# VH-VL binders against q0atu2: the designs that were tried, part 258

Target 1, 119 residues: q0atu2
Amino acid sequence: MLDKKARIRTSREYRNVFEKGKRLSGRFLIIYYVENALDNNRFGFITNKKIGMAVIRNRIKRQLRAIVREYQGQVKNKHDIVLVARAGIGKSSFEGMEKDYIAIMKKAGLFARNANKID

## First folded at step 13 (VH-VL)

Design tf75 (framework fv_dusigitumab)
Fold by ESMFold2-Fast, scan of step 13:
Structure tf75 (fold): chain C 119 residues (1-119), chain A 121 residues (1-121), chain B 111 residues (1-111)
Amino acid sequence: as target 1 above (119 residues)
Amino acid sequence: QVQLVQSGAEVKKPGASVKVSCKASGYTFTGYDINWVRQATGQGLEWMGWMNPYSGETGYAQKFQGRVTMTRNTSISTAYMELSSLRSEDTAVYYCARDFDYYETSYFDYWGQGTTVTVSS
Amino acid sequence: QSVLTQPPSVSAAPGQKVTISCSGSSSNIGDTYVSWYQQLPGTAPKLLIYDNNKRPSGIPDRFSGSKSGTSATLGITGLQTGDEADYYCGTWDSSPSAEYVFGGGTKLTVL
């Protein structure tokens, strides 16, 4: 579970990240990201109806939150980052989503170190 | 700058298959899903399915499941839609369209010019 | 036939205002965001409105969108002869499988 302060919560804040942020796509994920004026990172998670029924969308959202939490300490500070699930993500394994997340974050220059579960 | 250019008109016999191409330019092809939509003469728009060009995953409308196949060739930024076991009711203009994810939905921001497929009996 | 319901036609004179309705259900319009597409005669559809009420670059402010409950509305003010076209609403529906659904289309005739 991510701390309340680490979550993007309002529709206005989400739309701001979509409109002003940079976009980078992976195999199963898209991220939109922008620097913020806060002391911490904030994450948002989107699983729209294109992904599937509510049970699938809720599972994907929980798995993405778990992945983000595991690698939270390696993300460069002061960013708002929205993760958008791409069509077909429901057929991916947890490990597949995790690898995609790491690859995207490294390509975006958002990881301060080599990402792994420990460091 | 963003363009989707489709292959030319096709005339087919009932029972045949048709494969329509959609060549993308002006953006990172693998970064956006491609949808296929058709329109029979004088009728409305009908969604056929989506294809993720990065993963190769697809999702098809129930009506076309078993008859449609969507693929891509990333080296030439081209998406394909193949429809088999053609019927006269498949006579339509077929469109590819780029899927844009925005907040809690997605929509089709750029469309190909369309490919007319005529199935004569 | 179509999952979303639109009037089949609407007509008005140049300079007038028209509205086009799009009615769905709780599994589509009631639970997500609506887009509108304009199709001029003989051409491919073009995105006109997204996220219920936002315009892409190049779309004049004469075009507006709104959503209430399970229905969406497209508004066109200052109607011009070049607005004569078919208009379609569209959105995602996840029941029974995830599919993009369109309205049946509304033919706008500028008299």
Scores: ipSAE 0.853, ipTM 0.929, lowest interface PAE 0.7, mean pLDDT 92
Fold by OpenDDE, second read of step 14:
Structure tf75 (fold): chain C 119 residues (1-119), chain A 121 residues (1-121), chain B 111 residues (1-111)
Amino acid sequence: as target 1 above (119 residues)
Amino acid sequence: QVQLVQSGAEVKKPGASVKVSCKASGYTFTGYDINWVRQATGQGLEWMGWMNPYSGETGYAQKFQGRVTMTRNTSISTAYMELSSLRSEDTAVYYCARDFDYYETSYFDYWGQGTTVTVSS
Amino acid sequence: QSVLTQPPSVSAAPGQKVTISCSGSSSNIGDTYVSWYQQLPGTAPKLLIYDNNKRPSGIPDRFSGSKSGTSATLGITGLQTGDEADYYCGTWDSSPSAEYVFGGGTKLTVL
């Protein structure tokens, strides 16, 4: 589980990322990212109702948290990053989600130079 | 400037198919889902489905399952909606709309100008 | 017929305030955010309100939105003749494959 300090939790925090951050879309994920004034990264997860029922949304959210946790140490610091799950992600495998995450994060240039756990 | 430009009016006979196009510009086409909404004359808005231009994934309203097909050509930033087995009740203005994912929901922030489809014998 | 229920029509004089209600259920309005769309005669719908009470750029503050429980409300103050239009609420309803649902629409007449 992600540390509490590594989570975006308030509507205000989410709004700030959405309004001031950069947007980048992948196959299954959209990321909004912006620099923060902290010494750590914060992650937010959005699974809206378009994805489906609560059970599906919660499953996707858990999977995305697991992915983010796995690569957390390889992400550049001082960023707020919100992951928005796109419709259709429910039909994707975990590996597919992970691949998309890695691809979009690379494209965004958010991985550290010394990252060694990415494809 | 975000724009969605749809194809021209169509007149079809019952049982035929119609394919409406929606050309997007002013943004990254593959980055936003496209929704289709229709409106019969003097009636309300009716959602038909969504299409992910990146993956081609779709989600259709149950009412249109089996009759609607939503596709895209990414090279020309164009979405398509094909409706088959047309009936008189399918006479309506058909809209494409860009889907903006925000928080725990999404909304349609940009709309095409609409395409009138008339089904008559 | 529509999943979300709106009054078919409302009317008021210029300068007055009107409210348009949108009633849903726990599976739609009760669970997520509501959007409102304005459709001027002979035109495509336009986003008016999102996330219950947020206005897109270009929408004047005369337009407001609120949500409580399974109902949403659109408020229009300082009514103008140009506000005469159809107004629709909309949101997502959860299902194995979620569907977007609209209200039946409300015709606003400026007297």
Scores: ipSAE 0.691, ipTM 0.916, lowest interface PAE 1.0, mean pLDDT 94

Design tf76 (framework fv_dusigitumab)
Fold by OpenDDE, second read of step 14:
Order: structure tokens, then C-alpha cells, then sequence
Structure tf76 (fold): chain C 119 residues (1-119), chain A 121 residues (1-121), chain B 111 residues (1-111)
């Protein structure tokens, strides 16, 4: 479970990331990311209604949180990062989802130099 | 500048198939889903489905399940919508539209110019 | 017939204010954000409002949106002849396969 301080929680915080951040898209994920003025990273998770029923959306959120938690120690600090699940992600395996996360984060240059779990 | 340019008008007989193309430019094609929406003459907008150009995954409206196929050619940034077993009621203008996933929802921020499909005996 | 309900038509004189309602349910408008689209005669739809009340670049502040409960409203102030068009609300409805739903459309006539 991500600490509360590591989570984007308010609509205002989300909108700030969407409006000021950079956007990159992968197979199943879209990330918006922007530098923050904090000493830690914050993550947000979006599963909009296009994904499907609430049960599916919640499942996807749980999986994405698990992935982010696994790699959070290897992400450059001082970033707000929002993960938006793309339609079709519900048909993806966890491993496929994880692979997509790693790929898009690498493309964004958000992993630290000494990251060792990004292969 | 984001643009969606669709193929020209089609005239088909009942029972035939039609395939409409939508060429995207001005953005990363694989980064945004493509939706298809049709509009019969004098009628409202009707959503048909979405297609993820990156993965090829699709989601169709229940009404069109089994009759619609949405595909893409990423090398030319083109989306396709094929509708089979055409009926007179399928006569409409068909639009492609870019889907912007934003916050807890998505919306269609750019639209093609539309393709008129006429089904007549 | 449409999942979202709109009045079929509204009319007003130039300079006046009009409102267009969009009624849905807890499974669509009540659960997520609403978008509005403007369709001028003989043209493709254009995004007018997103996220209930936000305007894309190029949309004047005469256009506004709001949402309350399971209903959404489009407001147009300072009505101009060029505003004569069809207006559609839209949003996603959760289902085993989520579907986007439109209102039936409202024809705005500028008198």
C-alpha cells in the first residue's frame, strides 16, 4: 500500500498534473507527469468508465498500485505521476501491464540511474 | 495540427459490407483511441465503438456486435471501420473521432469530416 | 429513445440566454463527467464542453456547463446567430462493455 503522502488525492492535484504535465502513452497506460515541489513522488490512478464496470475498474486500480509500489523506490524523486488506464487494459495480464508500465516510464526517463528492476 | 481525414462517400446494396477509413495526422496515432459515431439523416449521434490503435483492442456497442470490425494500420496512421450485412437503416454519415482520456472520463476532441454511406436496393 | 434525454428544440432571440438540459441516470451522468458537442448545419460535431464545465481552447466563455446529480445543463449567453446548431450531451455508461451514450440532441434556433 502506498503511503498517503505518496498519493495524489484531490481533483485539484490531478488537474494540475493533466494541465501542466507531459503526456506519454503506452499500450495499456497513459502517464501524465510533472515535477513537484515536494521531497517525494505522488502517484495517481485513473480508471475511467470506458474501462467498464466498477469491479473491473477497481481491479485495475489495485493492480496498478501494486506495480507502482514495486518500482516506486526506483523512480526519480519530486514528480507527480498520474497513470491513466487505457481501454482494453482489462484483457491484459498483470505481467503485460507491468511491462507496459516499465516501458513507458523508461521512455519518460523517470527511473533513477541506479534502477535495477526495470528489465 | 490534429486532423482526421475520412474516405469518400459509399453506395452499397443491402447485405453488402462497407469499409470506411480515417487517416490521422498531427499527433501520435497510437497514443489515442479512435471512436466511431454515426448519424442518420435528421437523427442524433450514435456511438458505435472504440479502437486502441496501439494494441488493436476494440470495444463495440452491443447493437453492432458481430457486424462491426474496427482495425488500424499504424504504418499509415489510419483507422478503419467495417460494417457488414448492411441494411437500409445503416444509411448515415459515419464519423471517426479521437478519444482523449482525461481524468475520470474521456471525450472526443477531434472529429473527421464524416463519410456518407448510402444503403439502397 | 436515447439514454440521455434532451429537449428536442430551444429558441431565443440574439443576445438572450438559453439553457439546454440533459437528463440521465446514476449509471452515466450521475457517475462521471459530461461533455457537450456542437454541430453546425452540414458539419461534423465539435467539442464544446468537457468535464461538465470546462471549455476547450477557442470556445468562448458564453458557453458554460454544469452538472448536478443525474442531470447536466449547457448554458449559452449572449446568443448569436452563429450559435444556431444542434447540441448533444454525452458521457460513458458502465456496462460489461462500457458504452458511450449521447443525448437525443437539441436544435437551437436563433430567432
Amino acid sequence: as target 1 above (119 residues)
Amino acid sequence: QVQLVQSGAEVKKPGASVKVSCKASGYTFTGYDINWVRQATGQGLEWMGWMNPYSGETGYAQKFQGRVTMTRNTSISTAYMELSSLRSEDTAVYYCARDWDYYETSYFDYWGQGTTVTVSS
Amino acid sequence: QSVLTQPPSVSAAPGQKVTISCSGSSSNIGDTYVSWYQQLPGTAPKLLIYDNNKRPSGIPDRFSGSKSGTSATLGITGLQTGDEADYYCGTWDSSPSAEYVFGGGTKLTVL
Scores: ipSAE 0.628, ipTM 0.905, lowest interface PAE 1.2, mean pLDDT 93
Fold by ESMFold2-Fast, scan of step 13:
Structure tf76 (fold): chain C 119 residues (1-119), chain A 121 residues (1-121), chain B 111 residues (1-111)
Amino acid sequence: as target 1 above (119 residues)
Amino acid sequence: QVQLVQSGAEVKKPGASVKVSCKASGYTFTGYDINWVRQATGQGLEWMGWMNPYSGETGYAQKFQGRVTMTRNTSISTAYMELSSLRSEDTAVYYCARDWDYYETSYFDYWGQGTTVTVSS
Amino acid sequence: QSVLTQPPSVSAAPGQKVTISCSGSSSNIGDTYVSWYQQLPGTAPKLLIYDNNKRPSGIPDRFSGSKSGTSATLGITGLQTGDEADYYCGTWDSSPSAEYVFGGGTKLTVL
């Protein structure tokens, strides 16, 4: 479950991330991300019409929310992050989507370092 | 600078196949899907399909299913569209276009110059 | 046959304003965002408007877009001879399978 505060809700907020954010692509996912002025992270999820019919788009969106929720504690604070599904994602496994998400977030530098391992 | 450069004009006989190339430069090739769109002489734009150059996955318009194949070679940042069993009504200009995912949609922000394919009988 | 309906032609004098309509259905324009493409004679199409009403970098503010229900409109003000072109609306259609669909195109003649 992502709390209400952890979700990008309005079209204006989504467009802000698209227009001001950085873009990074993975195999089946694209992220757009920007630092926010809040005390927490917010996530958005986009499954546009090229992905397929509503039943496929809704399944992908649910699976992406579950992945984000599972890794919420790894994400550097104070970011708005939008996940956009790419063409072909409907043929990916849950584990494949999860692996792609982790790879993109690490490449973006959005996963927090484990400072305790260094100290 | 973003650029899509397509292969040169082709003249084919009915029943042949044609393979058009689209070489991308100025951006990360695997980061954007490629779409193919054609325009028959005197007609409008007609979408043929998409190809994800990262995954290799494709989706084709129902009209072209079974006759079209879209592929890529990531080592040379090149997309391909092959159309088989050519008919005279396949005479058209064929375009590749880069797919920009923005908010709740996607659309074609950069286009190749087009490849004229003439099917003569 | 085009799924989206546009007038086949429109004409106006330099300096005037024109509007080009694009009519669809609930499975396309009613369900997602519309883009517009300009095709000058003998050239490839060029993205003119995206997300119903946004301009890519380099597109003058003389070009605008809007959407209402299942229809979209392209507006061009301060019409110039260099605007003579074919204009196409485009969007995704989710029924029965996901396909990108274009309007039939509108030929704009300036004088």
Scores: ipSAE 0.850, ipTM 0.925, lowest interface PAE 0.7, mean pLDDT 91

Design tf77 (framework fv_dusigitumab)
Fold by ESMFold2-Fast, scan of step 13:
Structure tf77 (fold): chain C 119 residues (1-119), chain A 121 residues (1-121), chain B 111 residues (1-111)
Amino acid sequence: as target 1 above (119 residues)
Amino acid sequence: QVQLVQSGAEVKKPGASVKVSCKASGYTFTGYDINWVRQATGQGLEWMGWMNPYSGETGYAQKFQGRVTMTRNTSISTAYMELSSLRSEDTAVYYCARDYDYFETSYFDYWGQGTTVTVSS
Amino acid sequence: QSVLTQPPSVSAAPGQKVTISCSGSSSNIGDTYVSWYQQLPGTAPKLLIYDNNKRPSGIPDRFSGSKSGTSATLGITGLQTGDEADYYCGTWDSSPSAEYVFGGGTKLTVL
């Protein structure tokens, strides 16, 4: 679970990221992202009804939060980032979602300078 | 400019299969899911399914499960919908549409021009 | 049969206003956001409203949307003859399986 300060909480904040942010798509995920003025990152998570029933959507949302939390130290500060689950994500493994997240964040230039190497 | 261009009209006999194409241009094809929607003459819109062109994953309406297959060829930015075991009630205009995710839902922001499929003996 | 219920037709004169209702349930409209599509005779549908009440670029403010409970409404003011079309509401429903569902459509006739 992420700290409350690191979470996008309101519908207005979500819509701001969708309307002003950049969009980048991966195999299982889409991110919408915009620089913020808060000097910390905030993350949002969307699993809309096309993903499946509530039990599947809740599992995916939980898994995405775990992935984001694990890599939060590698993300460039001062961004609001919304992760949107794509159709078909429910058939992915946890590792598949994790790889997709890393690939998207690298392509977006959102990982910090040293994030590309794991020792 | 975003465009979805569909293949031309088809006339099929009952029991045959039809494969409709939808060629995308003006955007990153793999970045947006494609939905298929049909409409019989004088009738309403009926959703058939979605296809994720990046992953190749699909989801179909229960009514079409077992008869529909949705695929893509990413090298030519083209989506396909194949409907088998055709019946006269499958006579309809078939549309592809681009899926756009916004907040807690998605909707169809661009549509192909439609492909008329007539099933008759 | 459509999952979402719309009146089959509505009529008004040029310059008047109309509303088109779309009734669903807690598993669709009550739990997510509604879009509206306009279909002119002989053409593909086009997105008219998304996120209950937002307009894509190029859609005039004569068109508006709203949602209350399990129902959505499309409003059209200052009717023009070019507004003659079929109007469809649509949204996602995940019960019992995830499907996009449309209303049955409403034919708008303008004199």
Scores: ipSAE 0.844, ipTM 0.928, lowest interface PAE 0.8, mean pLDDT 92

Design tf78 (framework fv_dusigitumab)
Fold by ESMFold2-Fast, scan of step 13:
Structure tf78 (fold): chain C 119 residues (1-119), chain A 121 residues (1-121), chain B 111 residues (1-111)
Amino acid sequence: as target 1 above (119 residues)
Amino acid sequence: QVQLVQSGAEVKKPGASVKVSCKASGYTFTGYDINWVRQATGQGLEWMGWMNPYSGETGYAQKFQGRVTMTRNTSISTAYMELSSLRSEDTAVYYCARDYDYYETSYFDVWGQGTTVTVSS
Amino acid sequence: QSVLTQPPSVSAAPGQKVTISCSGSSSNIGDTYVSWYQQLPGTAPKLLIYDNNKRPSGIPDRFSGSKSGTSATLGITGLQTGDEADYYCGTWDSSPSAEYVFGGGTKLTVL
């Protein structure tokens, strides 16, 4: 479960990310992302009606939160990132969603890479 | 600039199959789901199903269960909808449309021009 | 028949205003956001309204949308002859399986 400060909470904040952010698509996920003026990252999760019934949507949302939490230390600071589930995600495994998330975040340039500074 | 271009009109006999194509241009084809919608003469819009061009996953309306197949060829940015066991009631204009996600829903922001399919003996 | 209910036709004179209703249920309009599509004679549908009340670029502010409970409304002011078209509401319904559902359509005649 993500800390309250790491979550996008209001409809206004979500719409801001959709309207001003960049869009990048993966196999089962889309991300919308924009730099924020805070000292931390915030994540949002969208599983709209096309995904299926509430039971399926709630499971997907829970699994996505777990994935984001596991990898949050690798995400470049000061971003609002909204994950949108694509049609068909309900047929994916947890590992499939995880791999898709990693691939998208790398393509977006949002995963920090370990680099040794030589001073 | 963003557009979907569909194949030309088809005339088929009852019991045949038809395969309609929908070629995308001006955007990343695999980045948006494709929906198929039909409209019989003088009737309303009827949703047939969705296809995710990245994963190949599909979801079909119950009415078309067992008769519709939606596929794609990513190398040419083209979606396909095949309807089998055609009946006269399948005479309609068939549209492909791009699914756009915004906040807590999605909608069809770009539509193909339509493909007329006539089923007659 | 259609899952969402619209009046089959509406008519008014140039310069007047009309409203087109779209009635659904708790599993569709009551639980998500509505879009509206305009279909001019002989053409493909065109997105007119999304997210209940937002206009895509290029859609004039004469067109507006709203939602209350399980119903949505499309408003058109300053009617022009070029507005003669069929209008459809649409949204997702997740019960028992996910399907996009349309209203039956409303034919607008500008007399």
Scores: ipSAE 0.848, ipTM 0.927, lowest interface PAE 0.7, mean pLDDT 92

Design tf79 (framework fv_dusigitumab)
Fold by OpenDDE, second read of step 14:
Structure tf79 (fold): chain C 119 residues (1-119), chain A 121 residues (1-121), chain B 111 residues (1-111)
Amino acid sequence: as target 1 above (119 residues)
Amino acid sequence: QVQLVQSGAEVKKPGASVKVSCKASGYTFTGYDINWVRQATGQGLEWMGWMNPYSGETGYAQKFQGRVTMTRNTSISTAYMELSSLRSEDTAVYYCARDYDYYETSYFDIWGQGTTVTVSS
Amino acid sequence: QSVLTQPPSVSAAPGQKVTISCSGSSSNIGDTYVSWYQQLPGTAPKLLIYDNNKRPSGIPDRFSGSKSGTSATLGITGLQTGDEADYYCGTWDSSPSAEYVFGGGTKLTVL
């Protein structure tokens, strides 16, 4: 479970990322990311209604949180990052999601130079 | 400029198939889902389904399951919607629309100009 | 027929205010955000409102949106002749595969 300080929690915080951040899309994920004025990263997770029923959306959120947690220490600091699940992600394996996360984060240049778990 | 440009009008016989194209420009094609929406003459908008141009994954409305196929050619940033076993009631203007994921929902922020499909014997 | 219910038509004189209602259920409007689309005669739909009450760039502040419970409302103030169009509400209705649903549309006539 992500630390509370590592979470985007308010609608205002989410909208700030959506409106001011950069957008990159992957196979299953879209990330919005923007620098923050904090000493830590914050992550947000969005599974909109297009994904399906609440049970599915919640499952996807749990999986994405697990992935983010696993690689959290390897992400460049001072960023707000929102992960938006794309339609079809529900049919993906956890490994597929993880692969997509790594790929899109690399593309965004958000991993630290000495990251070890992203190969 | 972000835009979707669709193929020209089609006239088909009942039982035939029609394939409408939607070419995207001004943005990363694979980055946004494409929705298809049709509108019969004098009628309202009817959602048909979505297609993820990156993965090729699709989701169709139940009404069109087994009869609609949504595909894409990423090399030319073009989405396709094929509707088979055409009926007279399939006569409509067909639109492609870009799906913008925002917060807890998505909306269609860019629309093609529409393609008129006429099904008549 | 439509999952979301709109009045078939509304009318008002230039300069007046009109409201268009959109009624749904807990599985759609009650559980997510609503968008509105404007369709001028003979043209493709255009995004008018998203996220219940947000305006895309280029949409004047005469247009407003709100949501309460399982219903949404589009408001248009300072009505202009150019506002004569069909207006549709839309949102996602969750299912294992989810479907986007539109209202039946409302024809706005400027008298």
Scores: ipSAE 0.685, ipTM 0.916, lowest interface PAE 1.0, mean pLDDT 94
Fold by ESMFold2-Fast, scan of step 13:
Structure tf79 (fold): chain C 119 residues (1-119), chain A 121 residues (1-121), chain B 111 residues (1-111)
Amino acid sequence: as target 1 above (119 residues)
Amino acid sequence: QVQLVQSGAEVKKPGASVKVSCKASGYTFTGYDINWVRQATGQGLEWMGWMNPYSGETGYAQKFQGRVTMTRNTSISTAYMELSSLRSEDTAVYYCARDYDYYETSYFDIWGQGTTVTVSS
Amino acid sequence: QSVLTQPPSVSAAPGQKVTISCSGSSSNIGDTYVSWYQQLPGTAPKLLIYDNNKRPSGIPDRFSGSKSGTSATLGITGLQTGDEADYYCGTWDSSPSAEYVFGGGTKLTVL
């Protein structure tokens, strides 16, 4: 799971990202993202009731956390990023969600490797 | 600028099918899910289902499962809702609406003007 | 039949205040956030309140929302004749299947 300081924790912090952030949609995911003034990235995860029953929502949320954790080292520093599951994500495979995440993060310019920076 | 424009009124006989269109403009069509909601004359709003225009995936209300099909054509930013085996009680105004995610829920922030479907003998 | 319960009608004079209730259960209002929609005669519904108590841009502060337990309330102060409309609460419910559910609607007359 992600370190505590890498998680968006409060409803106020989530709402800040929705209100001030940029929105970018993928096939199964939407991200809302904004630069923060911290020394690290923070991630939030939302699977609202339109996704399905609690067992499905909990599975999706767990899988998204695993994907984010795997790629957290590639994310450009100092961003708050909220992942929102889109309707239909429950029909996707883990690999499908992973590919969508990578594609949307690259399109948003949030992956450090995509910037081809040498540092 | 953001708007959903629906096709015109339809009159159908019982047993027929109707296909309503909903054309999006002023935003990225594939970026927001589309929901369909109907309303019989003098009655309340009834949710029919959602369609994700990026993936093509759909989810339907249990009441309409087996009779409704929701599709899209991304090249013309248009969503479709087809209802088959029409009955008199399907007489209603049919709306498309854009699904907007905010925090732990979503809601319908932009609505089409509605399409009146009358099912009569 | 509506899943969420609203009074069928409310009425008040111009300048007065009304409240419209919306009662649900633990699987909907008790467990998520409520939106309200205004439908003027002959028009499509319009988003009025989201996230229990927030207003979209362009909605005057005469409109307010709140939620307690399994019920939500829409408040309208300083009533105007242009407020005559049907008002619907709405939210997601995942039981038994994931569906968006609406209240039965409340007709507001300003007389």
Scores: ipSAE 0.853, ipTM 0.930, lowest interface PAE 0.7, mean pLDDT 92

Design tf8 (framework fv_dusigitumab)
Fold by ESMFold2-Fast, scan of step 13:
Structure tf8 (fold): chain C 119 residues (1-119), chain A 121 residues (1-121), chain B 111 residues (1-111)
Amino acid sequence: as target 1 above (119 residues)
Amino acid sequence: QVQLVQSGAEVKKPGASVKVSCKASGYTFTGYDINWVRQATGQGLEWMGWMNPYSGETGYAQKFQGRVTMTRNTSISTAYMELSSLRSEDTAVYYCARDYDYYETSYFDYWGQGTTVTVSS
Amino acid sequence: QSVLTQPPSVSAAPGQKVTISCSGSSSNIGDTYVSWYQQLPGTAPKLLIYDNNKRPSGIPDRFSGSKSGTSATLGITGLQTGDEADYYCGTWDSGPSAEYVFGGGTKLTVL
């Protein structure tokens, strides 16, 4: 879904966000986030084994990428952001995950004005 | 800083239920999942399940499904684990532990002191 | 019946070194990260190692971890009497229902 340049790709880059970033939790999502020295945002997605079987983890990961892509324009530039699925996310709807994402990004101060998008 | 404080020891008869509490302090209670782990006398650690205190969702180990219920009260930052239809084999120390997500896994970074549950006639 | 296999006991003298193995399968250690927990006599377990080889703040560098294939190893150098404890490896398993699994535990005696 996301352009290659907008993805966190290496284990070293992921660990950097976990070690230096801020943590904020939502109902089904946790984000870890830190400012980067680049001209763009980068996103990472983690669905570890506690979420469930591979088929469930892969579905969640695809849905989170779709949500992030949809709201990409509202995110303040120059951040590395890792989304971590929490236990129980597999029981959520797509709409539930989307709502949680918007709430947590707004609370983190990462959404620009007009986070709901222009009409 | 971070503390998980559990309720005191309990003695129960076979067939009864026990409810153990775990009060969290020093962090945002809803921000971290809680796991329950037990340990029978002289035995190893056995995972029972997880509870997400934000959503209220739970997941239980197959062997405890149908006998265990994990809940919370967010207003007092307290998690609960209730085990029903107790047997002598349920005699153990029961621990709550905080789940910490790091990279592509999670682990238990802080543990309660344990609650001894003895099931005897 | 432990999903992860550890030796039941290990012993060495103060100042020596020991290793504790933890053997699993492709559904657990083989495809995720291992943690180690130390349980001193009469106390709750404490996190000792995470992410295969990382130490939480306060854990001295004489404790180390490694992973190869479906097995993990905890190393302890410069043994002290205060290291007498049970040591458990643990990780998530990708069975039909996701479960956290522990090794059977290894009792370390420092004589």
Scores: ipSAE 0.845, ipTM 0.928, lowest interface PAE 0.7, mean pLDDT 92

